VH-VL binders against NAD kinase (nadK). Designs and how they scored, part 84

Target 1, 268 residues: NAD kinase (nadK), of Syntrophomonas wolfei subsp. wolfei (q0aze0)
Amino acid sequence: MKIILVNNRFKENTEKKAQEIAGQLSALNVEVIIDNGLDEPYAGTVDFIMVLGGDGTMLRAARRYGQRAIPVLGVNMGTVGFLSNIEINELAEYLPLILREEYSLEARMMLEVAVFQQQSLLTRVFCLNELLLRSNSPRMLSFALEISGQKLEPYRGDGLIVSTTTGSTAYSLSAGGPIADPQLDAFIVTPVASHIINKRPLVVSPEREISLHLLEEREAIIGIDGQIKMDFGAENRVLIKRAPHPLLMVNLKAKPFFTSIDRSLQRQ

## First folded at step 4 (VH-VL)

Design ab8 (framework fv_inotuzumab)
Fold by ESMFold2-Fast, scan of step 4:
Structure ab8 (fold): chain C 268 residues (1-268), chain A 121 residues (1-121), chain B 112 residues (1-112)
Amino acid sequence: as target 1 above (268 residues)
Amino acid sequence: EVQLVQSGAEVKKPGASVKVSCKASGYTFTSYAIHWVRQAPGQGLEWIGGINAGSGNATYRRKFQGRVTMTADTSTSTVYMELSSLRSEDTAVYYCARDYLWFGESPFDYWGQGTLVTVSS
Amino acid sequence: DVQVTQSPSSLSASVGDRVTITCRSSQSLLYSDENNYLSWYLHKPGKAPQLLIYLGSNRASGVPDRFSGSGSGTDFTLTISSLQPEDFATYYCMQALQYPWTFGQGTKVEIK
């Protein structure tokens, strides 16, 4: 068995813990690859991915490995998140189940984001939560939204979010989007501070293709999962579609989504 | 081990150009932006601009636009900063530093050792 | 441009002292991801600067736990709970929310 341990390079304690866990797995004849974010994703075949950290570390792991159809387990190292399944102090208890493949998998849809400069592909990335288009200055944006070739009336405002159902509790929620069951496959399109007061979030089929481009020369950025930030100008176009493979999330214990989100909203 | 290694000190006359290099190792060069920051004697740190090592897209602070050019050579994992029309107030230590995909989350987690550029008549 | 201003410009302290440095921005550094795009750096003459704190409150890898960052929006604080000999340096905050990225003017921590 070969396992990738993904940790946060900026957290002192997580690298120490990753080394400790790697030693334990090696003693059980498991080959371990550590991904702390400093290098390219491991290119070889692996059987399992263990993410040590919070939701941010899971988002990075999903971006790097989510398209390989490999089981991914989130192990929480501190504050409770939505994407982890077990706590670090529970890992020893669950490790025998992991090694025997005694767990269930939940499929979570992902976005494929392709950014073009005119006709040239600049980058293609995958993400678990969302793409955010926003102004990078006090000036509001004027931009075009197309859904499967259907051109909507131009948007004016601070930006737009295109989210998965998993991402419905991230930036889309803060912008007034609906809370969605992550077991559903759908895109959620949520306007950010729209100048048109009656622009509503849209829930659309995951088979749709969504494109965005600016109608005026403005300073804007594209944000992906709150982690990748790219400059976006009038010469740029972004195409968003469902990624070829969902992220396969490991479920070792029940995590109640609806009670967790309800509790979270009370803390506001 | 992540390292950024810069070229050596330069002495230039007013009106000349200087080209400083920053060679990266120990990580995937094209996944990071390299930024340039300077410190003039007795002054604080000043951001000059940055370049995405993978795409070659660069952004510069307005006061340097027209005088600064940043380039990336993926074959050698090296970023260059060229500053032209030098004046005495350009005398400074110039640092390169990395940032993941222009994200700005943990900017400048690794720095070059610095290059002293002296502009004197 | 987003301006960041530090206070004080300098201070004198002894080993073991609690040191507090503040940074104010001309506009909110809170992004839609609910993170503050403010970082703190330590700089000594003749050496490269070193990242201490990122996203307002997160300690960078290898940085001692005596360093902490706090604050949100426009007001931020760097705290050194018990000053050590190696901590006598100049400290800078920087915002990375909008281009151009801007540093504060620096706070010099000197031996009393």
Scores: ipSAE 0.000, ipTM 0.421, lowest interface PAE 14.5, mean pLDDT 85

Design ab9 (framework fv_inotuzumab)
Fold by ESMFold2-Fast, scan of step 4:
Structure ab9 (fold): chain C 268 residues (1-268), chain A 123 residues (1-123), chain B 112 residues (1-112)
Amino acid sequence: as target 1 above (268 residues)
Amino acid sequence: EVQLVQSGAEVKKPGASVKVSCKASGYTFTSYAIHWVRQAPGQGLEWIGGINAGSGNATYRRKFQGRVTMTADTSTSTVYMELSSLRSEDTAVYYCARGPFLEYSSTYYFDYWGQGTLVTVSS
Amino acid sequence: DVQVTQSPSSLSASVGDRVTITCRSSQSLLYSDENNYLSWYLHKPGKAPQLLIYLGSNRASGVPDRFSGSGSGTDFTLTISSLQPEDFATYYCMQALQYPWTFGQGTKVEIK
């Protein structure tokens, strides 16, 4: 059995804990590859991915490995989030079930994001939560949105979010998008501070293809899962599709989505 | 339109450090990664590492880890590669090359290249 | 490391000839996204390398249609259908499936 152990390079205690867990797994005859974010993703064959950290670490793991159809377990190291399944102090209890493959899998759709300059592909990335198009200056954006070749009336405002259902509780929620059952596959298209009063969030089929480009010279950025940023100008176009493979999330214990989000909304 | 312009040739003694620059123009600097590739005399091409110009996140080939540092200055659209503890086998032409973002991209290739910087390490 | 081997190491050709260069990898370069992570570059002394083909078979912008890439998995071919004077150069394949990214040793195309 070979496991990738993903740790959060931006949190002080994760490296030492990752090495401790790697030693324990090695003692159980498991090969361990540590991914702390400094090197490129491990390209070899693996059986399981264990993510040590919060939601941010899981989002990074999903971008790096989510298209490989490998089980991914989120292990919370501190602040509780929506993407972890167990706490670090529970790992020893659940480790025998992991090694015997005694768990269930939950498929979570991902986005495929392709950014073009003129006719050239600049980059292609995958993400679990969302793509954000946002102004990088005080000036509002004017941009075009096409859904499966259908051209919508121009948008004018601070930006737009294209989200998975998993991402419905992230930036899309803050911008007025709906809360979606993460077991549904759908794109959620949420305007950010639109100057056109009647622009509403859209919920569309995950088989739709979404494209965005600027209608005027403006400084803008596109953000992926709140973690990577790219400049976006009038010569750029972004194309968003359903990714070929969902992220396969490991369930070792029940995590009630609806009661968790209900409590979270009361705290806000 | 798109140009990558590198700093001039360097001659260094063993144990010294060298810092090579790569100035980008004609595109949105922070939307791409810049990679470094070298060619020693009579040898083939060797990938050293790359940096995402927008985030500053760099990835290095393990044999250079601890000796190489890549940085990006968004105000001047310039990437730097610093290589320390120089050895005679580090004598090479060093190229910068534009590529898609490192760890997030599913497409890996170099579409534009700098002219090259000759670094000579001799005693 | 993934080893990449080119064949031949050199060849002599005349303008108008069909030229074929082969690249073999020690493991499959076909990823789960259905792409082969192999690219081809042209290099001349004193010049920067130039991208010709990316992801196995896609011709880069501005590259003449006489250049084509084919193959999948471990075996890849660069074909120049009718060699031109500017094509006398060294050609390199590169794998980007596994770190470190590795280049083939190069194939020098020389004037006959």
Scores: ipSAE 0.000, ipTM 0.438, lowest interface PAE 12.5, mean pLDDT 85

Design ac1 (framework fv_ixekizumab)
Fold by ESMFold2-Fast, scan of step 4:
Structure ac1 (fold): chain C 268 residues (1-268), chain A 122 residues (1-122), chain B 112 residues (1-112)
Amino acid sequence: as target 1 above (268 residues)
Amino acid sequence: QVQLVQSGAEVKKPGSSVKVSCKASGGTFSSYAIHWVRQAPGQGLEWMGVIIPIFGTADYNQRFKGRVTITADESTSTAYMELSSLRSEDTAVYYCARGETWYDSSGYFDYWGQGTLVTVSS
Amino acid sequence: DIVMTQTPLSLSVTPGQPASISCRSSQSLVYSEGNTYLHWYLQKPGQSPQLLIYKVSNRDSGVPDRFSGSGSGTDFTLKISRVEAEDVGVYYCMQGTHWPYTFGQGTKLEIK
């Protein structure tokens, strides 16, 4: 069996723990590839991906490997989050189940994001949570939103989020978007501080194609899963559609989504 | 528009703790990372840690070896940095700063608080 | 930790003349996705730092076009094409590629 162990190199605890786990797996005749984020993604075939860290590390793993249809397990290192399934202190208990492939898989849709300058493709990237278009200054943006060729009236505001259902609890939630069951496939389109009152979040079919471009010159950025940031100007266009493959998330124990999110939102 | 306002200067004894607050206004608090950076008198800048309020996640520069705790209260749009077991070397101006956000490693600081002077006298 | 080294430590410039500040990192600042997370800040006397340049060469909103950043890998430069009185202060480079984030020691710019 060949496993990619993804960690955040920049945290001393995760790097040391990743090396310990790699040693333990090697002793069990498992071939381990460590991906600490600095090298190119491993290009060979693998059987399993173990992500050691918080939600941010899982988002990076999904971007790098999510389109390969390989099981991905999130192992939490003591931070709280929505994308991990087990805690690090539970790994020894669940490792035999992993090695025997005794687990279920949850398919989570991903976005395919293509950014153009005029007609030239600048980049294509996949993401698990969302694309954020936002102003990089106090000035509001004026931008065009097209959904499957349907041109909506111009948007004015601080930006827009196009989210998966998995991303409904990330930036979309902060911008007033709905909490969505991650078992559903849908795009959630949430305005950020819209100047036009009563601009509502939209929930649209994952078969839709969404296009965005600026209608006037402003300083704006495109953010992808909060990790990739790109300047976005009036000569740029972004096309968003469902990625060809979902992320296959490993489920070793029941994680009650709705009670977990309810607890996280409880403030007063 | 966006403003970060920090609590006032403090004088502390060695071995005590200090808790500095940072209240955000004019923008969305929950969707951005809040970082803490300190500057000893006449010295450069040192990153201490970060919190992402929407996820309730915090992370720290390991140099502080469990002495630093960063928390946030989304209902009041306020982040806190608590530093324990204070030493004279901890005398510094402590800044909060808003990151563009990061989940795993990277961000720049687009807005900074005014700074809080913490003096540890011996 | 990544060590950031700035040269020179201090600079005195006549108004209208150019200034150049160098920043070198102890290891590459290119992240796995290909972006380089090197940023420049200005701290004016008695004030908080303020962002000037992010990701090597992008000017922050409101930063005059006389400021420019360049470089790759481990070697970076901040240039001011014509220094003005308001540019006085300490300039810091910062790497945001690896934890902990680290800053250069600072370069003090003064007018002659």
Scores: ipSAE 0.000, ipTM 0.412, lowest interface PAE 13.4, mean pLDDT 84

Design ac10 (from ac8 with heavy chain S100K Y101T W102Y E103F S104Y G106S P107G Y108S; framework fv_ixekizumab)
Fold by ESMFold2-Fast, scan of step 4:
Structure ac10 (fold): chain C 268 residues (1-268), chain A 122 residues (1-122), chain B 112 residues (1-112)
Amino acid sequence: as target 1 above (268 residues)
Amino acid sequence: QVQLVQSGAEVKKPGSSVKVSCKASGGTFSNYTIHWVRQAPGQGLEWMGVIIPILDIADYNQRFKGRVTITADESTSTAYMELSSLRSEDTAVYYCARGKTYFYSSGSFDYWGQGTLVTVSS
Amino acid sequence: DIVMTQTPLSLSVTPGQPASISCRSSQSLLHSEGYNYLHWYLQKPGQSPQLLIYLGSNRASGVPDRFSGSGSGTDFTLKISRVEAEDVGVYYCMQSLQTPYTFGQGTKLEIK
């Protein structure tokens, strides 16, 4: 068996814990590859991905490895997030189940984002939560939204979020989007501080293709999962569609989504 | 069953233009890319350009800039490659090929047309 | 432009023997998403090219398991474990990391 351990070396004690766990796995005849985010993703075949950290570390792991259709387990090392399944102090208890492949998988849709400059592809990235288009200045954006070739009336405002259902509790929620069951597949399109009062979030089939471009020259940014930032200008166009493969998340322990989000909404 | 069917062979004079068609059957035409690749007699393969119907965008190999135009008609599921100001060195078999992923992501060509021989007299 | 160099340009093999073709790129074809944007095609005499291997090591639909692709970055290899008569033709590698897409010169495989 070969496992990738994904960690954040800048978080206190995380690198030391990753090395400790790698030693334990090696003693059990498991080959371990450590990915601390600094190098290119491991290109070889692996059987399992273990993410040590919070939701941010899981988002990075999903971007790097999510399209390989390999089981990914989130192991939290602090406050419980939405994307982790077990706590680090529970790992020893669940490790035998992991090694015997005694767990269930939950598929989570991902976005495929392609950014073009005029006629040329600049970059293609995958993400688990969302793409954010936002103004990078005090000036409002004017931009075009097309859904499967259908041109909507121009948007005016600070930006737009195109989110997965997993991302419904991230930036989309802060911008007034709905909370969605992450087991559903859908795009959630949420305006950010729209100048048009009646613009509402849209819930759109994941089979549709979404494109965005600016109608006026402005300073704008595209953000991916809150981790990647790219300049976006009037000469750019972005195409968003469902990624070819979902992220396969490992379930070892029941984690009730609705009670977790309900508690979060009740906090001040 | 996906097929790319190209128009028939052409014989052209130097300085003229040729327009080759590539009709796709099966699949959602507008969701795929159509590339054009040529092969001179006894030579290797040379990429000419691509049309990305969903973005209404074409991209070209700079070697052909100003002479090649690639277009698509979604209503007939047909892509076209027009090459102008023909020279004798443009004599080649011209292939259309489908991009397996909608936009460059793999860039592999999973289906190819049968080829169209274009002969330009010296 | 990325330059693709194949070796050898031609090879002759006895039926049932293995064959190996190399492809070298002038810059790395490994993208940050973990894929090598390198593909292999076979053009049989008088026919259109057909896809054999995509993204470095993945067999295309209908391709026999005697064909395999390996390598990463700038050095790639196509292997045929046991050559059969139907394998005669010209093999091309192609990069799709950036436009223009570029092909190797081709490797002609002949049966002895």
Scores: ipSAE 0.000, ipTM 0.395, lowest interface PAE 15.6, mean pLDDT 84

Design ac11 (from ac8 with heavy chain G99E Y101R W102Y E103W S104G G106S; framework fv_ixekizumab)
Fold by ESMFold2-Fast, scan of step 4:
Structure ac11 (fold): chain C 268 residues (1-268), chain A 122 residues (1-122), chain B 112 residues (1-112)
Amino acid sequence: as target 1 above (268 residues)
Amino acid sequence: QVQLVQSGAEVKKPGSSVKVSCKASGGTFSNYTIHWVRQAPGQGLEWMGVIIPILDIADYNQRFKGRVTITADESTSTAYMELSSLRSEDTAVYYCARESRYWGSSPYFDYWGQGTLVTVSS
Amino acid sequence: DIVMTQTPLSLSVTPGQPASISCRSSQSLLHSEGYNYLHWYLQKPGQSPQLLIYLGSNRASGVPDRFSGSGSGTDFTLKISRVEAEDVGVYYCMQSLQTPYTFGQGTKLEIK
């Protein structure tokens, strides 16, 4: 068995913990590849991906490996979040189940984001939570939104979020988007401080294609899962669609999504 | 319940730097947009800047250009404001505040930290 | 920068009487969507500022109905219909139409 161990290089002691776990796995005849973000993603075939950290580390792992249809397990190391399944202190107890493939998988849709300049593709990235188009300052943008060839009236505001259902509890929520069951596939399109009265979040089919471009020259940025930042100007266009493969999240332990989010909202 | 808890008072010499922290609790920190506002003794409020943690993007009042840096650490749910090349005029209470918006509108500050007194003396 | 000017700078009121504070901006705060980007805060002695009114006229959660905001464009008013002892403090208006966000000088409300 070959496992990629993804860790958060910015969190104190994560490399030491990753080495400890790699040693334990090697003692069980598991080949381990450590990905701390310093190198290119491992290009070879692997059987399993173990993510050591919080939601941010899982988002990075999903971006790098999510399209390979490989089981991904989130192991929480004390960071609050929704994308981990077990705690680090539970890993030893669940490891035999991992090695015997005694777990279920939950498919989570991902976004495919393609950024163009004129007719040229500049980059293509995948993400688990959302794409954010936002002003690079507290100044308003004017931009066009098109959904499957349907041109909407121009938007004026601070930006727009195109989110997966998994991302419904991330930035989309703070911008006023709905909470979505992550078992559903849908795009959630949430305006960020729209300066047009009555603009509302949209919930649309994941078969739709969404495109965005600026209607006037402004300093803007495209944010991907809060981790990738790209300048976005009037010469750019972004196309968003459902990624070819969902992220396959490992379920070893029942985690009650609805009661967890309900408790979080009561604290607001 | 949303709370912003700031670090304790600091006494600094002219020319040094100070780094004030603002720890958020109650809700998802990545969804916060945190502003910094200062108040010199007996004076009014002055906006310093903002951090959007989910994008790791900050914007600043040009008056503090080159001296202020605002950062965030999502793993500890903490925002930081660092002010360098301190002068006696930088003696003030420094506040962090959470941004809120009514649908389709500009920001206002709904929750404020308790403030951190920074005294710059020689 | 947008300049915010408050009048009066200090106000002394007998409990139960009304109070009125004015805020003037150097340019219009009315945006094309219909909102005025003007907000009011109260700073009680020794405390952090707290939100009273947002977008010109909307009361923040928990704020008593004796507080009201009015005005549009460049001229705004905060009114307290019956001043209570807990209303003592400094009132600030703020614009968020453009950066840097700016505040008025503050109006100190005292009880006679």
Scores: ipSAE 0.000, ipTM 0.398, lowest interface PAE 15.9, mean pLDDT 84

Design ac12 (framework fv_ixekizumab)
Fold by ESMFold2-Fast, scan of step 4:
Structure ac12 (fold): chain C 268 residues (1-268), chain A 123 residues (1-123), chain B 112 residues (1-112)
Amino acid sequence: as target 1 above (268 residues)
Amino acid sequence: QVQLVQSGAEVKKPGSSVKVSCKASGGTFSNYTIHWVRQAPGQGLEWMGVIIPILDIADYNQRFKGRVTITADESTSTAYMELSSLRSEDTAVYYCARGYSKWYTSGPYFQHWGQGTLVTVSS
Amino acid sequence: DIVMTQTPLSLSVTPGQPASISCRSSQSLLHSEGYNYLHWYLQKPGQSPQLLIYLGSNRASGVPDRFSGSGSGTDFTLKISRVEAEDVGVYYCMQSLQTPYTFGQGTKLEIK
């Protein structure tokens, strides 16, 4: 068995824990690859991915490995998040189940984001939460939104979020979007500080293709999962669609989504 | 500990090219940007450009476009700045600096700087 | 390009006295994310610049609490509550809201 351990590149204690876990797994004849963010994603065949950290580390792992249809387990190292399934102090208890493949998988949709300059593809990335189009100056944007060939009336405001259902509790929530059941596959399209009062968040089929481009010269950015930022100008356009594969999240213990989000909102 | 170590001083003739290296150690190369900033004798700081290794893109101050090329070798954690068609006014100390920001393409601040490389252009 | 203007261009301070340096930008540096992309650096004689303050008001690691940054939008201030001999050098503000990233012209601090 070959396992990738993904850890938080900035935390010394997380590095030490990853080394400790790697040693334990090696003693059980498991081959371990440590991904601390320094290198390209591991290109070889792997059986399982263990993510040591919070939601941010899981988002990075999803972008790097999410399209490979490999089980991914989130192991929380401190603050409880939405993407972790077990705590680090529970790992020893659950490790035998992991090695015997005695767990269930939950599929979470991902976005495929393609950014073009003129007619040329600049980059293609995958993400678990969302794409954010945002002004990179004090001036508001004027931009076009097209859904499966249908051109909507122009938007004017600070930006737009195109989110997965998993991302419904991230930036989309802060911008006034709905909380969505992560078991649903849908895009959530949430405007950011729109100048037009009656622009509402949209919930659309995951089979739709969404495109965005600026209608006038402005400085803007495209943000991916809050971690990658790209400059976006009037010569650019972005195409968003459902990624070919969902992220396969490992469930070793039940974590009720609705009671978790309800508690989080009440403690704000 | 993050440390940036630059190559040594160079003396060049007008019309030639110079390539300065900046080796990063003690940190994560791929999650940061490497910027080049120069300072002519007795003058202020001037930003020249950046390499963003994770996106495989570089961006330049338009005053240097066409003459400057910034590259990175991730296997050796080394960034390079090559300036061509050298003129006497290119005489300066050239610094590399690691850009820290939540995003790769905007908002950086420079917590770690190299020691600087003096490039003298004279006939 | 965003133009950064520092005042004064030079100042002489008696040890133990406060010092204040102003930085003005030609346009607002307050990003929609809520950050002011304004940073302060100190360059001691013969040395590389070193970061003092980032994102308007955050003190960099290892920087004494005598240094503080304030301001928002277009007007920013760096304050040294009690100047010490090791504070001699040239202070630069920098904007990183948009490329090309630009620096102020520098403020030279000398001890009387």
Scores: ipSAE 0.000, ipTM 0.395, lowest interface PAE 15.7, mean pLDDT 85

Design ac13 (framework fv_ixekizumab)
Fold by ESMFold2-Fast, scan of step 4:
Structure ac13 (fold): chain C 268 residues (1-268), chain A 123 residues (1-123), chain B 112 residues (1-112)
Amino acid sequence: as target 1 above (268 residues)
Amino acid sequence: QVQLVQSGAEVKKPGSSVKVSCKASGGTFSNYTIHWVRQAPGQGLEWMGVIIPILDIADYNQRFKGRVTITADESTSTAYMELSSLRSEDTAVYYCARTPYDSWGSYRHFDYWGQGTLVTVSS
Amino acid sequence: DIVMTQTPLSLSVTPGQPASISCRSSQSLLHSEGYNYLHWYLQKPGQSPQLLIYLGSNRASGVPDRFSGSGSGTDFTLKISRVEAEDVGVYYCMQSLQTPYTFGQGTKLEIK
């Protein structure tokens, strides 16, 4: 068995804990690869991915490994979030189940994002939560939204979010988007601060292709999962579609989505 | 150079409709939005709604929803505000005002106003 | 709806003296992009309103330097350093952070 431990080496105590876990696994004849985000993703075959950290670390792991159809387990290190399944102090209890492959998997859709400059592909990335288009200045954006080749009336506002259902509780929620069952496959299109036109969020089929481009010369940014930021100008176009593979999230402990979100909203 | 010229005063019966025009000159019609604001005699200013000609979309103050319709004709550079089911309380001066949007963006301020159209609703 | 409250509702000033008008909003007009979407207009007798100050503190084209705007969030002030006869009229603040755009009640400035 070969396992990748994804962590942030610069967070207090995570590197030490990763080394301790690697030692335990090595004693059980498990090969461990530690990924701290500084190097290229591990290119070889692996059987399991264990993410040590909060939702941010899980989002990084999903972008690096989510398209490989490898089971991914989120282990919480004290950060409140939606993407971890067990706490670090529970790992010893669940480790035998991991090694025996005695767990269930939840498939979570991902986005494939391709950014072009005219006809040239500049970058292609995958993400678990969302793509955000937003103004990089006090200027309101004017931009075109196309869904499966259908040109919608131009949008005017501070930006737009194209989210997965997993991302419905992330930035899309803050922008007024709906809470979606993460087992449902759909794109959620949520306007950001559309002050002049009251545009509603759209929920569309994950089989649709979404494209965005600016209608005016503006400085804008596209953001991926709140972690990758890219300049976006009038000469750029972004194409968003369903990623070829979902992220396979490990479920060792019951984590009912609706009671979790209900408790979170009650505390707000 | 920029001017918004409105249609003349009107006297209407309760229950009727009025349609006020606002013709823009001195700029391109696609470079701005047109808002409508009314002022009852001796009273303050009340925002009614906006038409965004480049998007062909209008938005309205909920107080007038169902009674007000704002349209634009790009070929004549003219915006219109139609108010139906008129009541005596609708007696007011109706102004059009513009908000520019261009390569620098929009600050959502009214840089030019029309001269106003007095609409009197009486029996 | 955002409620705009102006103080005072009327003001009489001797020519050459300063005048100050306050505008308070029921919620912050400071957007995440860094602008306060508050603007000041003057309506002279028998005329349409005209823009004086936009985005809290920016003087509109052709507006004399005796006019200045200040404030942020919920509290804004329009100041006239030396009132002239041509400054008589009703002053309005307006918020454009969200629809419906809303105005203060107006402040009538008269010469003594």
Scores: ipSAE 0.000, ipTM 0.380, lowest interface PAE 19.4, mean pLDDT 84

